# Miniprotein binders against UPF0696 protein C11orf68 (C11orf68), part 24

Target 1, 235 residues: UPF0696 protein C11orf68 (C11orf68), of Homo sapiens (Human) (q9h3h3)
Amino acid sequence: EDGFTAEHLAAEAMAADMDPWLVFDARTTPATELDAWLAKYPPSQVTRYGDPGSPNSEPVGWIAVYGQGYSPNSGDVQGLQAAWEALQTSGRPITPGTLRQLAITHHVLSGKWLMHLAPGFKLDHAWAGIARAVVEGQLQVAKVSPRAKEGGRQVICVYTDDFTDRLGVLEADSAIRAAGIKCLLTYKPDVYTYLGIYRANRWHLCPTLYESRFQLGGSARGSRVLDRANNVELT
Below, E stands for the ipSAE of ESMFold2; O stands for the ipSAE of OpenDDE; V2 stands for 0.75 times the mean of E and O plus 0.25 times the DockQ between their complexes.

## First folded at step 19 (miniprotein)

Design r3 (from p5 with V20T E22D K51R; at its last look DockQ between E and O 0.67; V2 from the best seeds 0.79)
Fold by ESMFold2, look of step 19:
Structure r3 (fold): chain B 235 residues (1-235), chain A 92 residues (1-92)
Amino acid sequence: as target 1 above (235 residues)
Amino acid sequence: SITIRIEIRKGDRTWYFYWTVDDPERLRRFLELILRWLRYLKVDEVTIEIRADSPEEAREFAEILRELFKELGFKDVTIRVEGDKVEVTGTL
């Protein structure tokens, strides 16, 4: 309403990152405890600020599951940011290709599949399937936003190690579909996150690299994946 | 464009955030929203570094940050301006 929607979203995302997270860490917690944890903390019921009628009495920024093989590696983020600043002052064109090259040069290669779902059984079922895929080793790490006061859509993020590794990104898409998820998925490289680039930016950079749409045709993947930058189908 | 680096300390934890702002007229509101959240989160110390497009712009941002830190109740505020960079630290 005040004309600063992107700024509000960015500041809220910062606050969510800083608030406590509810984490199931398969590296330190037996897999047999997952179902009880999922039942205790369904994302449609866990509230952002700890409403009295919710499972959490305190604020929660994210609900996350770390797989047994999860090994975080952010790369040379400081070097990336310095090179980004130099690029902006150089007068050279800023394109998705230049962002890709910066990410490669500085080894900031992670990215994520995103899905947006309304609160309810569909969201909770999707999250449970993703969380099981993570604990079973099909995926490395995922998180889901808690329920906001206004009941808007929530997001599930499923991370991959290397957005330039198309096979790895497609394998994660397949694992998500195997968990029974049929909604639209979009893929965003983390380089856009580490550079703090708004969706509506002056370079018209679109951080969505891939889109995945569920396809009913009998295939192991169950999806149709489009490279948005090149308008090329990958599947 | 303008870049913002923020280092935040609360207890024994530290967070780092980075943003690229392509419209300087939106900067004051964005910084206000960030600092209001940090006050609500009861952080111990905030350091904000802004790289402006010019030294003149950096001096203008220094005054904006001084005003915002004062308005939002930050203490022990220190400000350094060097070239096109401004750095402000404050505590709660």
Scores: ipSAE 0.853, ipTM 0.946, lowest interface PAE 0.5, mean pLDDT 90
Fold by OpenDDE base, look of step 19:
Structure r3 (fold): chain B 235 residues (1-235), chain A 92 residues (1-92)
Amino acid sequence: as target 1 above (235 residues)
Amino acid sequence: SITIRIEIRKGDRTWYFYWTVDDPERLRRFLELILRWLRYLKVDEVTIEIRADSPEEAREFAEILRELFKELGFKDVTIRVEGDKVEVTGTL
């Protein structure tokens, strides 16, 4: 991602969220159709802007899979933002604990495991594994970025309902590992995104709460999960 | 610190974007970038609220927003400055 500022990445993310999505919704579509859908829309071939010869003719912001239990709820994002502004003006210290409390108060609790993969078979295989885990109910919802023109890394996001529920966050990590994913994972609460808190922010807040590394020789599909805020291993 | 809140309406859906910058030049560049994306997305309405560090800075930001909205072809542009806050609304 050499040359993109945080602003560019944030603007691109905003635009991707607003562009059309390719969605497999397990609530309305039989699970038996997933393999055909994955074959039709492999994320390594789906293009961000609908290039000629791609599976999509129109722009695609995200490719997503919704599980049977998926219910979209973002909480009170407006109230969160207002409270964040009031906090900044108050002169009170801003800590990860402060943000956690704001998130709880406004019910903005969603977070995601993130993995970055180069376009190609490994990405498509990883996505297929995640999509199956979502349709099978091991995960609730996931999305993958389409292929960019520059051929940069694509991101898979696997969501959890509550970043404050450590068990739920760890269960999602376990399900991702069970799907055959061995790359580095980072967990980010959506509250940091909604407040524009990125890397190298003036409050020294780390938007990455957890880091998961695949571990060989432990539990056959185990990971080592690090709490980045406390520098403590959770597993 | 300059805080930016963007409310975006497209059809029946509303999106919210929030950002913070410490530099006015970075603010201008960011606003231009966002507004170009919003034009690409063919959104119906955009509201941008900026909280400045002073009323004087808020007026400067109001002029930046006025210029950008005009340059990028937004219509029905309204600008309000209230103390250290500026609000701009426009349509595409």
Scores: ipSAE 0.799, ipTM 0.943, lowest interface PAE 0.5, mean pLDDT 91
ESMFold2 (binder alone), look of step 19: mean pLDDT 86; pTM 0.858

Design r4 (from p5 with K51R; at its last look DockQ between E and O 0.72; V2 from the best seeds 0.76)
Fold by OpenDDE base, look of step 19:
Structure r4 (fold): chain B 235 residues (1-235), chain A 92 residues (1-92)
Amino acid sequence: as target 1 above (235 residues)
Amino acid sequence: SITIRIEIRKGDRTWYFYWVVEDPERLRRFLELILRWLRYLKVDEVTIEIRADSPEEAREFAEILRELFKELGFKDVTIRVEGDKVEVTGTL
């Protein structure tokens, strides 16, 4: 690999965000229709480019579920980017704390729990559990990537409104665990995405703030959550 | 480091993308990749802003952008160089 994987993934993510989405919106669609929708569009069968025999004939960037309380707000992303550029030119030290303050100042506070699953029943079952939790109001919004041609892992993203609200982040983890999800979860603020900060960046910033591992019989939350920045257990 | 800001319009929606690359060769390759995706997406308009380390480098990036936009069939291509900043706009 020519070390260009990050750029490929970023470009693919951009394209997926811009392609049509399959959306179940609980604000406009009765919850009783969720099961039929999940059966019609299982993530393991929905294809990224609308392959013959797939549930979708057209390209699909994401499959998403919006909860009753979902309100799309990205904050001042342009102002954030300008401030980030100014910070880079200032020669001031760049820390996770600096990014947190930039995010707060510009109201770019969204973040997401991420899970990667192979296509198949386990993915579809996980997605169904998450989708139900969103429709029931335990989670605000979630999306899952459609099946890629190469059969690679699909990602489920479960959003929280504020990555600086530790309790909200932990509540979302608990809701994901309650939905029956047992895989590794990583939490990533969207501010890192908006600033092009990925793994192995020159500032040595870790874009993953939290890691959740499923734990049998331990915490009331059914998971162990690690703060990656401070290397501290939160649960 | 080279900062890249991309504004993309398709219908009534606008998307923003931001990236950082370390060298001009990586920049060219990244821009080509992005512009190919934008062509696939059939976007209406794209604006790319690049911050260079010098005015001379900004001019080099302007030429790269001109070539790529032309090669990929963008229309109404406008390029502006202001100090260490280059901005290109084009339509599909």
Scores: ipSAE 0.809, ipTM 0.945, lowest interface PAE 0.5, mean pLDDT 91
Fold by ESMFold2, look of step 19:
Parts: C-alpha cells; sequence; structure tokens
Structure r4 (fold): chain B 235 residues (1-235), chain A 92 residues (1-92)
C-alpha cells in the first residue's frame, strides 16, 4: 500500500528535480534584490505547473536560494553506489553504521533540515526568513517546494554540508530558529536519497538522524534536538 | 533487491537517478510512472539499467521495458541482457 505511494513520490521527486527551478543566487545577485524576488515568488503562490493566476507561467520544480559561500559538492556518488551494490551482494548485514561509513568513505556528506507547512502567510514568512538567513550567511542553501494543484503541505529544505559534523548541523538548527521558525524539524542525510533508500525500505533504515523541537525559553539555540541514532538529547 | 539506474538526456543536460526496488511486482508500475513523467518532460533519450536477482528475472524485465517503451511512444529501442542485468535505451 504505502510502497505504491512511495513509488509515486519518487517519480514526482525526479520530475521536480528535472523541471526548471526559480533560484536566487547570492553568488551572482546583489543581496539588495532579495526582498523584491521574495515578493514576486512567494512559495504559497508559485505553482508546480504554472496554473492560471500564478506568478510563474511555466512549471517550477523548486524555489531555491544559494548563499555566497555555497559550493555544490555531491561527493563520490558513483563510487558510493558501486560500493552499495557490492555490499548487497556480499551478504554482509546492512545497518545504519554501514551506511554512515559508506557516506564518509565516499564523501557524500550533505544533509538537510526539513519542515512542512501549509500554504499561506506562515509558509511565505518562514521561507522569507530562511532565504534572508542564507543571503546573510547564517545558512548556506535552502529550497522550498512550489504549491501543488491539490494543495497540501509544502516543504522547506535547509542544507548542511556534513551530517557527521554535529556542531554544524546544530548551528543550522539555531539559525532556523532565529528566523522565528517553531515547527518540528527533521534532519535527513542525502546519502539515503542517492542510494534510493526511502522510509519504506526493506532494511528498516531510518533516514531521520535528528529531530528538533522548539523549546520555549530554552537553550541559546531555541530548541531541543534529539539524536535518533543514539537516543540522546544534544541540547 | 532490484536496482534501477536511469540516464536521461534532454538537450545539453543529462540526469542520473538510482533506485532500489524491493518488490518485483511493483517494478512495472514504478517504471511506467517514471516513463510517463519522462514523456511529459519531453526528454530526448533515456537509458534504463536494471540489476535483477537472476538472469531469468532480467529477461522478464526486458520484456516489460520493451512493452512500456512501445506503449509510451519511445523509438529506436535497443535492449541488451547480460546475466542478471538488462539495459534498455529509447528516444522520443
Amino acid sequence: as target 1 above (235 residues)
Amino acid sequence: SITIRIEIRKGDRTWYFYWVVEDPERLRRFLELILRWLRYLKVDEVTIEIRADSPEEAREFAEILRELFKELGFKDVTIRVEGDKVEVTGTL
């Protein structure tokens, strides 16, 4: 049942990656232009396929902001996939530790904080805060899904360059909270995506490494972060 | 498990995707969803490589891909089967 839904989601994710993206690239665009760009392309109004009344006339897969220091590096994805194939043939057990080691060995270390919000002012406000944090250098790169025809919640992804660097991941969480975001955040390493491993996988691998919950009057970071792998609160 | 590698070309750009499919009974539906999207996206060429669990299964998937490529209007279809692997290439 749920596997059928997973196949649809995977195919749609492929299509979104291949469609054009709306990008504000701070490496080539002055920061003073950000507010106008945000007003032109609020994620609650940018539609996946360019529906009537949308600011976009053609399909949009993602809306993204690249920070000044953003340096795209997926690592050795082909080597990772080859080693993954060899592991599956070897009969060796596949565990979260095995996957982590593969990611380290092949330098496929990026990951992302995820948040899901309904279309509307709250989503647009959250995205604007994240986008400003990226352009100001507190975050490196973020993207938000456009509005689907059937509606539903949209996702903001805030990337970090190394899921094994817990301090860096926690700093990104803190920057997200400083932008006024109070919803649940989950952190997922990109290695799961590159290996085609989703939540309904036969190894029962859990792609969520960290969870962050807003903590009223809490730590300087404004959240409580749980390490799902070790069942330890980091904050 | 079954692994799927897809190389997609449109204009001067190429995309690569990799998936693991646990249930072979779901493979046909997944491939159909993928190929329908690629037709909608108006890609130029697609190559799909599947690693099956056996040579017999690879031959079965070759026929499934042949049928899907034909039904969805792909042309210049070439199919290669070697051991537990099948590779199908088609153009739009």
Scores: ipSAE 0.737, ipTM 0.923, lowest interface PAE 0.7, mean pLDDT 88
ESMFold2 (binder alone), look of step 19: mean pLDDT 85; pTM 0.856

Design r5 (from q5 with E49Q; at its last look DockQ between E and O 0.63; V2 from the best seeds 0.73)
Fold by OpenDDE base, look of step 19:
Structure r5 (fold): chain B 235 residues (1-235), chain A 92 residues (1-92)
Amino acid sequence: as target 1 above (235 residues)
Amino acid sequence: SITIRIEIRKGDRTWYFYWVVEDPERLRRFLRLILRWLRYLKVDEVTIQIRADSPEEAREFAEILRELFEELGFKDVTIRVEGDKVEVTGTL
């Protein structure tokens, strides 16, 4: 309404990250309990604020699954931000290559495949497929947003350790497709989030590095992956 | 453009948030929005660092931050202005 939508979404995302998470941790919980956990906390029914009749009585920021190989490492986010500020004041041109180098220097290399789905069976089914792939070690970590009051789209995030590792990014896409997910995927490095670089930013940086489109009968990966920065198909 | 760095502590966890706004009015509005969320979240401590384009602007931002922290019931509010930078810390 007031052109402040980006700030609202950013603040809501911050709050969701800080609110309690519903987590299945495969490092501490037997894989045999996953199905019961998925049935208890279907993301289409888990509410952001713990509404009456929801599976959760308290606010939930995210529902997440951690794989056996999951290790939380965000890198030097503070150093990254300081270097970014210094770069802005330097008047030097800012490019996707500049951000990549900053991310490497400060070890802020995580990124995620994103998919947006309406609440309901398709979302819950997609999440169950992703959760299984994480527990089985095909993916390392994933999260899904709980249901919002307005019934808006929920997002599933599937993380990779290094957005600069093209093969790892493509392997995660393949695992997502193998889990039966056919929707559009977009890949975003976390460095763009940590630097407040969103769509329509003043530097004309695209925070989406890759797009994956499902393709029937195509490559062995079942998807077509586009490099957005170079406008080149990778698969 | 105004760069905003927010460090948030709740228990043993720290979160970092970074944003950029183009003008002081958007800054005030954004900060109010964030601080309201932080109050909802019942965070222990908030540190906000802002880089201004001038020392004069940094002082203006310091006053905006003071007003907002006080308005929203933050305690132990400390403000530091160093050249074109302002840092505000408060607790809930």
Scores: ipSAE 0.802, ipTM 0.943, lowest interface PAE 0.5, mean pLDDT 91
Fold by ESMFold2, look of step 19:
Parts: sequence; C-alpha cells; structure tokens
Structure r5 (fold): chain B 235 residues (1-235), chain A 92 residues (1-92)
Amino acid sequence: as target 1 above (235 residues)
Amino acid sequence: SITIRIEIRKGDRTWYFYWVVEDPERLRRFLRLILRWLRYLKVDEVTIQIRADSPEEAREFAEILRELFEELGFKDVTIRVEGDKVEVTGTL
C-alpha cells in the first residue's frame, strides 16, 4: 500500500524503542526537580543520535515522564497476538468490533492521545505543560520524540489506561487542553500498535478512534471531539 | 499474511517486536532494514521467527534470512524450519 516507506518507519521506530530513553520518574524523583529537568532537556533540542552541541551526548529514543501512580501493564499481548493470527488463518471477516473485543478479552486496553508539533517554543511549552500534568497526577504517563531531523515534526503521546472508558479518554483530552494545547489531537488504542495495524491496512480498519479539535466557543472543555468510527460528536 | 516475531538481546536487556507483512517481496527488504539497525545498535543476539503461508514459503524465508545474516556479518547462525514456521538465531 504505502510502498517501502512503511518499512523504513517501522524499523526506525524499533531503533528508537531500543535506544536509551530520558525519563523523569515521579515515583523515584522529587517533583521539585521537574522544572530543572525540563529546562535541561527541551524536546526541540534533544537530538535523536546525540550531537556534541546538544544537551545529550548519547542517542535518545524517547523523552518520557512517569507519574506517581503509573503502573506499566500492557495486558495479555501474547494472547492477543495469538488470537489475531487465528483470525487471519480462519479467513473470517475482521471488523473494528472484532479488534475491540480482542482488546477487551486480552486486557490490552491502553491508548494514547497524539499531537504533532514542529521543533521550537510551542513544542517545548506543550511538553512542559504535559509533563507537569503527569507529575501532578492529572495524567499518568507521556512521552515525546527527540529531534531526529531539521524541520521534521515531533510527536507527544499522552497515554490513558482504557480506551473503552470514554469518560477517562475525554478527561485526558481536557487535561491536555488545560495545559494550553490548541492543536489537533488524535486518539489511538494500543491494540492496533501491538498487532501491527496501521493506516491503509487491508481490512480498512481506522486506528484513530477519536479526533479532538480546539474550539474557543465550543464545549466547557474547549474541545470538539469526534468519534471517527460512528461519525458522532461527543462534546 | 506473514507474521514476524523478533527477540533481541543486548546486555541484560531484551526486546520483543511483532509485525505483519502482506507482501513477501517487501519482507526481504524489511528484514534487511531491521538487521542493519540491529548491527548499528550493536545487539548481542537476534532471534527471528516467521510464520509463512506455506511450508515451501517458510523454506524460502529460511534461505533469505541465512543470506541476510551472512551479508550483514552475523555469526553463529542457527536455522530451524518446522512446517510453515522458521526460526533463525544469530550473534554479533
């Protein structure tokens, strides 16, 4: 579908996951140290491969903040993948409802709000706001990509623990907006990532479950949130 | 579809990846990209497991992986083929 570009992106994503991460872990680090850490490692200046003039001298795959209550749990990913393979071998139809049920059955329920921003003040300010929300307990965990190339956009991922809990997903959107973020947000359940299902897949599955658009005259949250599966506005 | 599981060891850390590939021609290119990255990352050991669509295809992928591991300088290459599954292990 997308030619050779998808393979390059997947391999680069693997490499980023395997390189060292820069982590502020509120479970082991006092919250008073956060501002100094943010000032030392702005995502617009932390380089993917380490530049002698950068804050980091070694490669960095991701920059992350873990909240006090963060307890990593990916669920039964191996069981999910086995059930997915059985479906593919069976020849039975694959639908969004099938993927949702697999995720529920195997407890692979996490998902994430995504935002893409160019390197610079807006990215660093957005990340700082998200990081503070995580340390203060409004969010549980977030990560941001380092600067990989000049002019390329970077991604902030803000995780939630249950994509089927619509209220929890909307509360995370509200916390992101409270940090002053006005760009488009898209929400993707992690089940699609663990199964290797991306945009333009053969089943026409849409990995983006929700879109959030900032609206000054809109809802109390300042967001208009669209359910992409049902084409229904939630807010 | 063809499924790929990969287990990677470096020091006392281990990573697991899972991919689905629809086109066998794209699989060879994808595996080369992965192995080039793993060499750059200086990993200790790589195990790749592929579930093919047939036993004949699994044997083809076994030969492809042997060639790629040799091309990219992996050592101690072990290959096992069982039905429609192939497992290849190599070290750097």
Scores: ipSAE 0.735, ipTM 0.918, lowest interface PAE 0.8, mean pLDDT 88
ESMFold2 (binder alone), look of step 19: mean pLDDT 85; pTM 0.855

## First folded at step 20 (miniprotein)

Design t1 (from r3 with R29Q K85R; at its last look DockQ between E and O 0.66; V2 from the best seeds 0.76)
Fold by ESMFold2, look of step 20:
Structure t1 (fold): chain B 235 residues (1-235), chain A 92 residues (1-92)
Amino acid sequence: as target 1 above (235 residues)
Amino acid sequence: SITIRIEIRKGDRTWYFYWTVDDPERLRQFLELILRWLRYLKVDEVTIEIRADSPEEAREFAEILRELFKELGFKDVTIRVEGDRVEVTGTL
């Protein structure tokens, strides 16, 4: 992959984070209002820059749902970044284990399941299922990107609070599958985001920690989950 | 590697971004992409801090940031170099 592409994606991600977000916050909004909100802002119709005919008249960076139990806690991000800088100048080897320990030490433990879907009914249906799971308490927080240029995939991110808690990560996978989602899921710890580490990095760190694949002919609850760091199956 | 920390103010909001850069020859291009987006977003103030591998490298990055801020029309540009760190602030 071209490093030039990584810089463009990073700058675009910054811009999306800074533009307005459309948020349903169950901590302050009654759950009975969720269905109307979902109907008003389907992710396949909400546009990144407020195109004509969109439900949004202004740019939207993200569409998000916060659950009643969502307690935002990024951990010691400043300490993490300082320790990362010191580690880079120390000459010590940087490995997936080093990064994991750094995240644990500074309590920067959140991560997210990711899925990529084309704009359309399947995306809107998947998002609605995820949003309901968040408001009902099976998941804590999720976001979905707005529609971009024609032919572009959109991403749904479903957050968990501790990437080292494999049971919790698997429970989130199960809740996603119970919402009827059968596509490939990949899991990325947030420590990579807070350190701004690109996919094509010099340490060959793999940002994808887990993969989840739905079992053929199964119910909405079946999946096979692989730990990519250790090359072992968790299920 | 080089680390970049950016603080951005617009109205009563402040954002913080952090990147680890492996390819220093792309540093100017990356900073230009960021600053062009920040102009488009009509931010009020930008502070960029770069941690270099040496004080000499930090001084080199100070020149790059000075050129980019001027080139892209930022005003009230201040530059501070302290050891292996450079900090540049500018307004729009």
Scores: ipSAE 0.812, ipTM 0.924, lowest interface PAE 0.7, mean pLDDT 89
Fold by OpenDDE base, look of step 20:
Structure t1 (fold): chain B 235 residues (1-235), chain A 92 residues (1-92)
Amino acid sequence: as target 1 above (235 residues)
Amino acid sequence: SITIRIEIRKGDRTWYFYWTVDDPERLRQFLELILRWLRYLKVDEVTIEIRADSPEEAREFAEILRELFKELGFKDVTIRVEGDRVEVTGTL
């Protein structure tokens, strides 16, 4: 593994966020057009750089669906970063609780459920289920990565407004499961991304707060959700 | 640890990127990687702020940034060193 993999992935993620997005916005587009849009832009066929024969001729960073209640608010990311540097300089212990308090103070509360799927029918079907749940108001916003040249797994991100609201995080998991998704889900607050806190960081912080595993014949939620920070099952 | 803040302007939109490195060599490689992506993206303006561990290290990082911005074809390059901090701005 190239010791620089984290930096490459971070730079690629930055570039994807800045490249054009294919967006279905339920605030401005009738829900009846969703099926045609999904058929036009299946995520397994949309290419990152607009390859010949793809549905897109130009680069696409993300494919996204915005629900009727979607309001983009990232909070005070600059203030968060300044406070994080001051905290590092102070020599005070850094804990998940410290990051939670920084996030609350600066209103950087967004987080996302993540699922990784191989390109193909299962991905496109999963995305269609999520997109429908967003347009129907069961979820607020979701995005999926386009197909890379290397044919690696694509990621679907389903956002929630507040990673500190356990009920809202669990409701989003339930909606994802109701859409027919059975794979492993991991929940990550955006505050960890904004601070450059990835796996194997020097503070031993886990950027994954929750894991959801599908459960056959189980509870009404159809999943088992683990709080990774406390090692406690929430469902 | 070396902290890197990047402010990126493209049209009417601004993006922020934040990273931390523990090695100056890794810093150079990371900056080159980011600036190459920003060239690909055809951004209008980039501001990079680096916090070093010393004023001497900040001056070294200022030279690295000057070289990278020049090599990668950025224009209107301005560099400011203030104590342990360096700020570089350039346009494409």
Scores: ipSAE 0.762, ipTM 0.930, lowest interface PAE 0.6, mean pLDDT 90
ESMFold2 (binder alone), look of step 20: mean pLDDT 85; pTM 0.855

Design t2 (from r3 with E7R R29E; at its last look DockQ between E and O 0.68; V2 from the best seeds 0.77)
Fold by OpenDDE base, look of step 20:
Structure t2 (fold): chain B 235 residues (1-235), chain A 92 residues (1-92)
Amino acid sequence: as target 1 above (235 residues)
Amino acid sequence: SITIRIRIRKGDRTWYFYWTVDDPERLREFLELILRWLRYLKVDEVTIEIRADSPEEAREFAEILRELFKELGFKDVTIRVEGDKVEVTGTL
C-alpha cells in the first residue's frame, strides 16, 4: 500500500463531490417515478467517467436520493477548521470528546452510515431499498458511488442530521435494516472528513463511532450496534 | 504539521478542501495530486492557503506552488506571503 493512500482517497472523494451527480429529488419529483429512475440508473452500471455503453455519457461523482425533509446544512465548517488549527497550536490533548465539542460548537453535526458492496444485483437491490426508504421519509438522504473502472466495492452513504443524537443514529440503522440490508454498517461523522481526519491519523482518532452488525432472530431492530468509543453495545 | 486550505470555484459554485500534511517532503506530491484533479474537473479558479511553521518555510512553499501552478498550466497566478502564511491563486 502506497503510504499516500489516504491522500489519494481524499482527492478522489473531492473530485467525486465536484463532478455531476445523478439525483432523484423527492421534493420536486413524484415518488411514482422512482422505480423508472432506479431502472435507468442502476449504480452497478453507472460508471464514474461515463464509459461507452453505460447509462451515463458524462462523469458522475455520486448517485443520490433526497427525501422530502432534506435540507442541506453543513454548519460553520470554516469556524470549525479555524478552531481545530487553534487547538493543534495550543498543545492541548485531542480526544474524540474534543472533536465532539468542536462539532457541537460549530453546528457541524451531520454523519453517515456506510456500507460497502460489490458491484452487481445485490448492490442495485440494496440501493433500491435505501432509495425507497428515503422517498417514503424513513431516511432523509442517501448517496451511492458509481462503478469504478477497477471494479472495486461501491459505497452507499445514508446520512443523519446529528451524530450526537444516538436515537436518530439508531433509527437510521433500523430503517436500513428494514430495507433488507444485512451487511456490516459503520457510522462516521462528517466533522472528521471536514478536518481531514482519516484512518491512521497522528492523533489516533477513530473516525468510526458506531458499528452495526445484522443479527438473525434478535431484537426488533434486527441489528447489534456497538459504540466504538466506549466499547458498549447500544442495542 | 502543515495545514492546507483549498478554495475552488467552478461557475457559480465554490468548494473547500481541507487537509493536514504531517511530512513536509510529501507536500509537493500532495499539491500536485490535488491540482491535477482540479485540472481534470476544469475548475475556473483555485486558491491554496498554506500555514507554515516559519516565514522561511512559507517562502519555500510559495516557490513550490508557483512551480506547480506554472507546470500544470494555471494562468493569472498570484502569490502572497504574509508571515507564516502563503496564499496562491490561479485560473484555468
Scores: ipSAE 0.767, ipTM 0.929, lowest interface PAE 0.6, mean pLDDT 90
Fold by ESMFold2, look of step 20:
Structure t2 (fold): chain B 235 residues (1-235), chain A 92 residues (1-92)
Amino acid sequence: as target 1 above (235 residues)
Amino acid sequence: SITIRIRIRKGDRTWYFYWTVDDPERLREFLELILRWLRYLKVDEVTIEIRADSPEEAREFAEILRELFKELGFKDVTIRVEGDKVEVTGTL
């Protein structure tokens, strides 16, 4: 299974970032066109490498929706990376708290909720709900992976501005659930992505900060959220 | 650990990637995977900077990068080694 190594996944992610993206940008495209665009490009049928029988004849790395208020700000990524390198050579301890402080200092605060779904109607329906939430302003930015040649699960990423703003992260979870999504969600701060830290790293840093599980028959308003750093339920 | 910084140019677009690598034994495999993808994507120019854990390790990585760029057909290859850092640039 040569597609399971961390190195293979990292290289494939690089290639996906560099290939063309299919983008619905609410800042320049009327909201009334969204449903037609979603029908033309369902993520279960858009192919990673451009299958002749699919909606796209050329490779697609990501399918994305930008909200009307989308204003990207990655922060001081170069300063973050320089400080990370200096920290590693200092001999000082590296902990989850160290990474959090580094991200705060350099204003690299964005993160994302992730969900993994098999190709098919459930995936396309979930994506459509997320895309509508973005265009309506409940969410700011989302993307979904296209279908791979051999198939397999696809991922939807829903971004938030500030992983340290717990309320904002939980509001995004609520907006996702309001779109009818009931699967497991995991949250990863972008600092781990910008530093290229593998999940199985020597410091045992866990990129997943929160897990959200849809609540069945509970009193919470649609999810139980676990803080993975402290192993504590927030709801 | 080792850090890898890559700048890639294709046409009027530029991309930057960054990785933190714990296992130097896997580094050649990783660099080869990256460079094979970049060749497949038909990029114009690639610059790779590696910060090693020692100057000796940096010189070892310089040799690995030189071999990989040669094996994969990159041209106009320049290599700079400064202490624990190595930088390699090549074109396709």
Scores: ipSAE 0.836, ipTM 0.936, lowest interface PAE 0.6, mean pLDDT 89
ESMFold2 (binder alone), look of step 20: mean pLDDT 83; pTM 0.835

